# Ledger of designs, part 34: VHH binders against Aspartate dehydrogenase domain-containing protein (ASPDH)

Target 1, 283 residues: Aspartate dehydrogenase domain-containing protein (ASPDH), of Homo sapiens (Human) (a6nd91)
Amino acid sequence: MADRGPWRVGVVGYGRLGQSLVSRLLAQGPELGLELVFVWNRDPGRMAGSVPPSLQLQNLAALGERRPDLVVEVAHPKIIHESGAQILRHANLLVGSPSALSDQTTERQLLEASQHWDHAVFVARGALWGAEDIRRLDAAGGLRSLRVTMATHPDGFRLEGPLAAAHSPGPCTVLYEGPVRGLCPFAPRNSNTMAAAALAAPSLGFDGVIGVLVADTSLTDMHVVDVELSGPRGPTGRSFAVHTRRENPAEPGAVTGSATVTAFWQSLLACCQLPSRPGIHLC
Short names: E, the ipSAE of ESMFold2; O, the ipSAE of OpenDDE; V2, 0.75 times the mean of E and O plus 0.25 times the DockQ between their complexes.

## First folded at step 20 (VHH; framework vhh_8emy_2)

Design P4 (from N4 with K61R; at its last look DockQ between E and O 0.90; V2 from the best seeds 0.86)
Fold by OpenDDE, look of step 20:
Structure P4 (fold): chain B 283 residues (1-283), chain A 118 residues (1-118)
Amino acid sequence: as target 1 above (283 residues)
Amino acid sequence: QVQLQESGGGLVQPGSSLRLSCAASGFTFSNAWMHWVRQAPGKGPEWVSNINSGGDYTNYRTSVKGRFSISRDNPSKTLYLQMNSLRPEDSAVYYCATEASPWAFDSRGQGTQVTVSS
């Protein structure tokens, strides 16, 4: 980073993650060779008093004027659908809402833009533990199944459409079980880890990776993410298998746990160290 | 136009087996993930199983693992669901689908009724 000058970073979204990132970029960015060059939020009022006016971007379409090297999206998959390709015209993109990539049109558009403008699409792994291991295993042809289960208090879910309508809270209820592609449109804020898994395992993809949402009223102070995978059957008939359980402290009703916020910061730092090659890359 | 026609459903006793078939046309079947979904009365639709284009990747709902088996024959453009050890809770209309979403009704056939009752 030292040889390239400061990396110019724009942040799109000023929710919990955005606030955290902006705060860290302002406090630690200079020492890390990072410079915050703009912050954008759909509701600009949310930035009032916390983001310097000079850093506030009012019109996302004008982000090019700020000459970012990296734009970090932590707003909503809709931003990726609408503006992802446009962002890639100007800068590398770190996608914080990987559920957006479950839309094939969006994925195609991002890839085309990435190639055309020679900018990278980075995807934050979020709460996905072992993302690199999954990726390597899949690349080696060693992955046959991958299931990601997210369990939180019912208040932690932001469900839409038919999934919201079908919600029946009980002590422990499976809200959804199926391909991640079918889930993402209706759980855009709760399926990002699963989407990351789909990207980590391209042999399975959004159709092959299974996501499970569980509402558990006993989980008042944590989010639980289980990842279960298996490889092909070996000569003995036994398959390679991994099961990870991630317990992440979270406030009641929180969509994102505290460890995930920290993980996202690490993803941001990591993508700044990676070559800016066209394509989609987990970080 | 995508056309899917399910068959093989029926009334059976618990512990019995059924094999569902889905005849597909109007799209490149051999390039598509295919899915089984089901909907029981008074319940929302739920995903049951899927299979990749080549047939080498299969997934199942937890409640049907070990009992159901999905397969496909690309030359005949047919999707199958072998259902063993059937339970009353498996009773539903079963649909073949080209979309992963359990709520994508426009990408399904008319369905076939499966009723498991003693």
Scores: ipSAE 0.908, ipTM 0.965, lowest interface PAE 0.5, mean pLDDT 94
Fold by ESMFold2, look of step 20:
Structure P4 (fold): chain B 283 residues (1-283), chain A 118 residues (1-118)
Amino acid sequence: as target 1 above (283 residues)
Amino acid sequence: QVQLQESGGGLVQPGSSLRLSCAASGFTFSNAWMHWVRQAPGKGPEWVSNINSGGDYTNYRTSVKGRFSISRDNPSKTLYLQMNSLRPEDSAVYYCATEASPWAFDSRGQGTQVTVSS
């Protein structure tokens, strides 16, 4: 609520994004009404010398002792699968790994915990351009098709399972074309924009939003995302349609563009300004 | 236990049409997205099309859009795939499935063979 005093924030994960968030929370948090109350990492040695000992949480199950208002996950989808409901018992949750929600059991468990404990599940919108417009169109019944294509150099992918065995012959290869739900388990780091799109369009969801993953050897320093949508066919046989193309410079071999940390920080700030309500909300 | 039985495949000439059927049981068919997946010999499986529970949202792989049409009949628990203007590259075993992933082998039927050749 307004005028409630500092929001108490816990961070789960101390990789590059976690380190940046912790640094920003310590430096800028107090003037923004935020207080860092714990940091947890699977490897506690990563925190030694960087995180003040009083803020180091050794056992994630003890997070309730820190009385967080918000817990920010920047670790891995597995943490959400295994601990998401436990976190929601004590605090609102900001999910940094939205591909975790492609698992229907996980989504159901988070929704149930969210409703039971009256805590929100926030999901970072990431690089999805036009998320609010998509959500409003979907809510109005005006969305019939949503397709997200991500293209970059093969070295920019971190694929798992049957996709990890795929070869990229020639200069341009479609590695996957199908429902986002079928992609997320095998491209958890390269499907977060698509997962955000599925969450922005609940009438379609993870089964109705189509993801396309393209390996393009000419894109050595670029990430390209095309979002294509259409509405119902009108009386003339024509449909409302939007196509956006986002071209983001990236270092060769990079998985994400250079602005990811700042975008996540903005999602965190936005979550702290929102009322806590049950459900999964794109932030 | 989910049970899916595909039928309607065959050997046809290029440009021909076929209609595949899938009889479903062991789950609430009217609440589920349904999918068609295909797999040619020596190749990985690939998603072809899907349809939501109400039948009002449909999606297609780019290579089949405009030629294939997915539909369902919830009272009879039956899924269909109308395949027009068939090409040799459409030759595969076609499976209906309850899971979005083409690699979810436990969630599909035994398949029906479609062979398009001169």
Scores: ipSAE 0.774, ipTM 0.926, lowest interface PAE 0.9, mean pLDDT 89
ESMFold2 (binder alone), look of step 20: mean pLDDT 82; pTM 0.839

Design P5 (from M1 with N31D; at its last look DockQ between E and O 0.90; V2 from the best seeds 0.83)
Fold by OpenDDE, look of step 20:
Structure P5 (fold): chain B 283 residues (1-283), chain A 118 residues (1-118)
Amino acid sequence: as target 1 above (283 residues)
Amino acid sequence: QVQLQESGGGLVQPGSSLRLSCAASGFTFSDAWMHWVRQAPGKGPEWVSNINSGGDYTNYATSVKGRFSISRDNPSKTLYLQMNSLRPEDSAVYYCATEASPWAFDSRGQGTQVTVSS
């Protein structure tokens, strides 16, 4: 990064993640060769008093005027659906809502835009532990199954549509089990880790990776993510297998745990060091 | 137009087996992931199993893993679900579907009734 001059970074979304990223970019960005060039939020009032007015972007369509090298989306998958391709016209894109890519039209549009404008689509791994290992294993033909389970307090879920209607609080309730593609539209904020897994394992994809949502009333101060994978049967009849359990401290009712916020910052830094080639890249 | 027709359901005793079939037409069957979903009375729809286009990747819900087996015959455009060791809780209408969402009602057939009762 030092040889290229400062990378210009725009942030789309000023929720918990956006606030954290903006704060870090302002405080540590210069030393890291990063420059915050704009912040956008659907509700501009949220930025008042915390983001310098000169950095506030009122119209997302005008982001090109800020000449970003990287735009970081941490708002909602809807932003990716509506504006992802447009963003890629001007800059590389770091997707913080990978659930958006469960929509095939969106994925296609992003890829086309990426290729056309010669900008990269980066995807944050979020709470997915072992993302690179999964990717490598899959690339080697060593992956046959992948299941991601997210367990949180019921208050941590932001569910929509029939999934919201079906919600029945109990001590421990499986809210959803099935392909990640079927989950993302109804749990856009709670399926990002699963979506990242689907992207890490293209042989399975959104249809092959299984996502599980569990509401657990005993989880008052943490989020739990389990990742289970297996390889093909070996000559002995046994398969390679991995099971990881990630316990992430979280405030009651929080959608995102503390460690995930930090992980996202690391993803941002990582993608800035990657070549800006067209395509979708997990970071 | 996508057409899916499920068959093979019936009334059986616990521990018995059934094999469901789904005849597909109106789309390129050999290129599609296919899914089984089920819905019991008073319950929401539940994903059961899916299989990739080539048949080399299969997935199962925890509740049916080890008991059910999904397969497909692309030349005949038929999807199968072998159900072994059936339990009363498996009683439901079973649907084959072209979409992963259990709530994608427009992407599935009319369904076939499976009733497991002693």
Scores: ipSAE 0.837, ipTM 0.935, lowest interface PAE 0.6, mean pLDDT 94
Fold by ESMFold2, look of step 20:
Structure P5 (fold): chain B 283 residues (1-283), chain A 118 residues (1-118)
Amino acid sequence: as target 1 above (283 residues)
Amino acid sequence: QVQLQESGGGLVQPGSSLRLSCAASGFTFSDAWMHWVRQAPGKGPEWVSNINSGGDYTNYATSVKGRFSISRDNPSKTLYLQMNSLRPEDSAVYYCATEASPWAFDSRGQGTQVTVSS
């Protein structure tokens, strides 16, 4: 509403992305009508000396005492699984870990809480270039295949389960090829762009969008995303096709490339300008 | 409870074709994406192909695209994999599955062996 005071923003997660968002909220927030009201991290020691003590939230269950309008998750899909519905009781939620939505139980729980408490679930598109074009093509019935390949140096991956034991014998190794839903549990921090693509293309979804994860030892300071899509074959056997390649500089070994941090800030600003209505919305 | 029974495997020469079948029960087959996964001896499991509930979206791993064709018959609750131009590297146990992850072992059948050797 126009007659409300500044939007009150809570940040959940204080890693690289969380630190950048907190810094921007403190520096630019007031002029944008935003007020940082808490920061929470699973390890509260990471906030010491960096986040003003008055903004440090020690127990996430107490977030309602800070009266947030928006809570921004920039931690891990597990926070969304465990606490997403509880956050939605008190505030709109911006999901920074869209791979969490590969879990159908989590998606259903967020939708139910969103409807019950009349709060929106926003999902950051992160590093996905062309998300709105994909969404419009899908809505028009013009999308038949979507493949997202993410490549970086092996040190840039934070893999779990059987993918954590993966061996990269050559300079370029495919670690995974398959539906995005099958990847997300084992690459929760490296599958967010693919998850955003699955959300942008609901006719395909997490089972129909194909994710490819590539370890490439030549990419010591770069994250590369290739998005390949096609439409239905026409009578001549031809189809519409797009191939986008995005090269994003990153510190060696980093999970988050520099352009992703800026894109997430833009998602936060965008969701503050969207109508606050129930449901899951990609921004 | 979910029951999946694969069949149609065998020992064949390179360049041959095989058609795998998967009989499904214990769930609403017509509402589910279905997958084929394979596992060669000493190797990790590998996703091969999938098909949506209506059969109008199909996807294939790069290693099999153009040679394999997935299909389904919802009335008979049967999933198929037509495998053409078989190669020795296609030798594996093939499983049909209700989950996308190749590591979701509880979501697949007991498998059917395909051996391609000269």
Scores: ipSAE 0.782, ipTM 0.930, lowest interface PAE 0.8, mean pLDDT 89
ESMFold2 (binder alone), look of step 20: mean pLDDT 82; pTM 0.837

Design Pko (from M1 with W33S Y57S W103S; at its last look DockQ between E and O 0.75; V2 from the best seeds 0.00; counts 0 for: sugar tag NAS H31, pae E 9.8 > 2, framework grips)
Fold by OpenDDE, look of step 20:
Structure Pko (fold): chain B 283 residues (1-283), chain A 118 residues (1-118)
Amino acid sequence: as target 1 above (283 residues)
Amino acid sequence: QVQLQESGGGLVQPGSSLRLSCAASGFTFSNASMHWVRQAPGKGPEWVSNINSGGDSTNYATSVKGRFSISRDNPSKTLYLQMNSLRPEDSAVYYCATEASPSAFDSRGQGTQVTVSS
């Protein structure tokens, strides 16, 4: 990184995660060889008073003028659907909304753009613990099943369609159980961890990885992510198995816990160190 | 207002077939992706299948792949689910849902009960 000057980073989205990233890029970026070159948000008013005017990008279509090396999406999967390929024309892309990749058309478009423009698609692992281990295990043919359960207070969910109607009548309610591909459209903000898992385990993919959403009224200050996986049955009938439980402090009603914000920063840093080869890469 | 009405459910034996229908109104059906979702007692909703607006792209849950087939008739504004080789674990209330806009799913119907039992 020393010989190429600072890595130019644009941030798309200025919600909780975007604000955190922008703040860190401004404070720590220079020491890390990173330069924030623009911030974009659908509602530009959210940046007012917080982001220097010179860094505010009003039109996302003009991001090329800022000459980014990396664009970080932390807005919504819709941005990836609409602008992902366009972003890849100009820069590498770090996807913060991996649920977007559950759409096959979007995935194809991103891959085509990646190859055409010779830019990488990076995906943040988010709240997924053991992503690399899952990836390695899967690559070795050692993965048979993968189940990701996210449990939060009911107020932490942003659900759409049929899932929005399934409000928790009890203290603990399973809101969804099924393939991650079917979950992502209904829970675009709550399925990113599951989506990351699907990407980590391509043998199962979005169709094979099971996502579970649980509303638990007892979880007032914490998000819980359980990852359960198993390998193929051995000759003795026993299978390799892993069960991880991640407890992440979170404010009531928060979609993203504090540890996930930190994890995302680490993903951004890792992304900058990875070779920018075409394709989709989990980081 | 978006309206979806499911039909075609019933009590059948394992190995049998059913065809579900969903009558849609209140939106431009031909522009919307459609989905089937099911919910078994004591379980959360499970995604089953989807089809794009044009009908040329379909996806299935692993549990139903090879047995179920989703289709649509845009002129009649009807969504279908052909269910073959039914199993007890397929027992659930089946709902159709729409993605009338890229940003949100619209309401599901009342559902139709499918019970597979010997």
Scores: ipSAE 0.037, ipTM 0.466, lowest interface PAE 3.2, mean pLDDT 91
Fold by ESMFold2, look of step 20:
Structure Pko (fold): chain B 283 residues (1-283), chain A 118 residues (1-118)
Amino acid sequence: as target 1 above (283 residues)
Amino acid sequence: QVQLQESGGGLVQPGSSLRLSCAASGFTFSNASMHWVRQAPGKGPEWVSNINSGGDSTNYATSVKGRFSISRDNPSKTLYLQMNSLRPEDSAVYYCATEASPSAFDSRGQGTQVTVSS
């Protein structure tokens, strides 16, 4: 880092995750070789009193004037759909909303911009435990199935379309079970771990990885992620299998658990240490 | 204000075909991706298929690939699902859905019941 000077970081989005990242960048950034150069939010009033005025970017289209090396998106997949290629013109991009990549047009546009401007598309793994092991298993041809279940209190979901009217008749209700590609448009804020799994397992992809959303009224202060995978059936009919369960403490009604915030910070730091190269890279 | 009306379901034998329709209004249909989602008794909703606004990119759940075909007619604001080689596990209420806006409340109609039994 001393050889390069500070990496210039812009943050797009000022919700819970954005606020945490900005706070850490202001407090710890200089020692880590990072300089916060802008924060943008669709509602600028959210930044008042929290973000120094000199760092508040009013018009996202002007981001190039801040000369960022990395722009971190922690807002919504729509920002990636609308502005991802524009951002890649000026900087590497860390996608905090990997569900955006379930849209094939968006993925193609990001890859094309990445190649043209020689900037990387980094994708945060979020709360996905074991992403590296999944990637290695998939690359070796040893992954037959991958299922990711997210369970939390109904207040922790931000659902759209046919899922927005979902009814929980009991204490534990399956709101969705099916391919991750079909989930992401209707649960863009609750499908990021599943989207990261689809990116970690390209042999299955968004169409082959199964996402499950469960509303559980007993999980008032917890987000639970279960990852289940299996390998090929052996001669006896048995398969290699792994099941992990991650329990993430969260404030009641929160979309993001505390462990996810820390994991995203680590993804940001990892992206700053990687060489810039075109393509989509899971961090 | 999105309005979607599904039709074309029915009771059929395994191996039969059905074509579902979805009449759309209250948004610019030609600018929106469209989806089919189904819900079987006692289960949560399951995504089935989608099609982009231009109709040239389609995706399917692995359980229906090769048997179902999604299409759209933008002038008539109508979405279709051709369902071939139907199986008992395809029995469900089928709904159409749209991505007209991330912040807009989307609605759905009553759905259309598909029942496959011998």
Scores: ipSAE 0.005, ipTM 0.421, lowest interface PAE 9.8, mean pLDDT 84
ESMFold2 (binder alone), look of step 20: mean pLDDT 80; pTM 0.806

## First folded at step 21 (VHH; framework vhh_8emy_2)

Design Q1 (from P3 with S53P G54S; at its last look DockQ between E and O 0.94; V2 from the best seeds 0.87)
Fold by ESMFold2, look of step 21:
Structure Q1 (fold): chain B 283 residues (1-283), chain A 118 residues (1-118)
Amino acid sequence: as target 1 above (283 residues)
Amino acid sequence: QVQLQESGGGLVQPGSSLRLSCAASGFTFSNQWMHWVRQAPGKGPEWVSNINPSGDYTNYKTSVKGRFSISRDNPSKTLYLQMNSLRPEDSAVYYCATEASPWAFDSRGQGTQVTVSS
């Protein structure tokens, strides 16, 4: 792995996470061997006054002119659906919206582009605690069920379609319980941890991992993720089991808790150090 | 062309059992996760259970776990739902489906009515 100069990074998305990454890349990037080469956002006005004009990319289709080594998506699954394969033509891709991979056509297109252009698809593990342990257990044939419950105040959801119209009559309402694949299209910004779990456990996948979305009015400043798994039943009928509970402070109405922003920066750094090869890799 | 036909529903008393069947054709049944979805009149649809292609992984909605059992017979392209200890809240039209989303109406059959007397 010979030095070839700074690793060239493009950022797609300029919401809270994008702004944090851009700020860190500008401040700390050079010392880490990273160079920010573009920022793109659907609304370019969001970048004015905070992103140097020379780094502002007006047309995402022109990203190849910036010669990125890695493009980091921190916008929305629709960017992955619409542009993921084109990005992979030019660079490795770090997917910040793993719920996009619940769409089988998108997953197939990304894998095909990854193989054809010899670029990796990296996926941030986000708020998923224990992702490597889940992956290892799954690879050993020791995983039989995996359930991920996300609970937050109703104001912290950004739901679409039939879930956007869902009634939440009590202080605690289960909005969805079912396969992660069935949830992701209607909760694209609130199902990323569940999607990461499905990718960590390919024996189960998006159809076998169960997602539960809970609206809880008592969680005004907290996002809660429970991960529950079990292994095969032993001779006595008992099974290996793990339960992880992650409580993440968040501002009222926020979609992303504060600890997730820092974790994503670490995922970016980690995927720059991983071998770059075709396929989808959780980092 | 995907075709699904549910059967086995009926009007029963609480505590009764029913076995639902779903005859599948027009696709490679043995390659797909299959799902049961239910919908009471005037209410939103909800996912109930699924089973992977080989039949060795199954999942259930919490409210039915321990009472319902999903199974499949790939040679006959048939999906089953054994429903024990039925409750009034289980009353719904039950659909088998090829898609995970309970709102994927085009990916399911016409349904079979299950009515449990309250």
Scores: ipSAE 0.777, ipTM 0.926, lowest interface PAE 0.9, mean pLDDT 89
Fold by OpenDDE, look of step 21:
Structure Q1 (fold): chain B 283 residues (1-283), chain A 118 residues (1-118)
Amino acid sequence: as target 1 above (283 residues)
Amino acid sequence: QVQLQESGGGLVQPGSSLRLSCAASGFTFSNQWMHWVRQAPGKGPEWVSNINPSGDYTNYKTSVKGRFSISRDNPSKTLYLQMNSLRPEDSAVYYCATEASPWAFDSRGQGTQVTVSS
């Protein structure tokens, strides 16, 4: 970034996260050497009155015309499935929906495109606390189990398919417990932290990392993320173990907590500082 | 064609033990994460346990931890589930599966019935 013009950033998705990122890019981008070059949303009407018309991209397939250096996806994993490889043709990609990578075909396509076009795939860690520590521990062979529990008010869940049908009301209900790969297709908006964990711990991956969704009616204004991990048994018979609890303020019914929104901004900034090498990188 | 055949189920009393087996064929078993899932009458399917290809990583549903043990024999392409201290709530059809999703019906066998009752 040192001797080149500002980094050109496109934003895909104009929900809560997208709106926040766009706002920050417009307000702070110039001082940070970032330039917003387009915003796209499946429903263009959502941008009306908020995003300057000149920045509105109507056809995502035309994003190359805006010459982005980085495209930030904060829409839905479906966008990554459908357009991820195409985006990588033109720019580096920051994936805000890491649950998309639970699909092996998508992961393969992204990697191939990344290598072919020499663009990086960045993945936002989101609400995952200790992502780098997990990565290092796993790389050192020190990880044997990793469990991520997300608890929020029932209204904070956006569940699909059979998982939605299985929803059972109660003061505290486990909605799902199992491998993250099995969860992501049916909780694409609520499994991103778990997906990030799977990426941070490749020895376990999407099949080895366990995700737990908990609906708790007492959590009216907070999201809770617990990360539990353990290492191999040591000489004394005891294992290394870590348990983190992240309490994140959230508006009632919100899918994403306030601190997570800020974390995405930090991920975006981090991407700009990392080498743009092929592959999948947490940031 | 992926083929999975579960066996070892039965009617047992609470506190007893069962060992389930799954014979696998039609795919490279030794490269595949394997799963046990179960479905009780009137309930949705739920994940129970899984094991990585080498067998050095295992996971369990919280309610079965300490009671169930998953293992595999790659040469014989067989998956096992040792179930100890069985409870009535463990009653279900148990399926061996190649996919993690409890709802991946096409990636599991016909199942074996486990009934725990006094």
Scores: ipSAE 0.912, ipTM 0.967, lowest interface PAE 0.5, mean pLDDT 95
ESMFold2 (binder alone), look of step 21: mean pLDDT 83; pTM 0.847

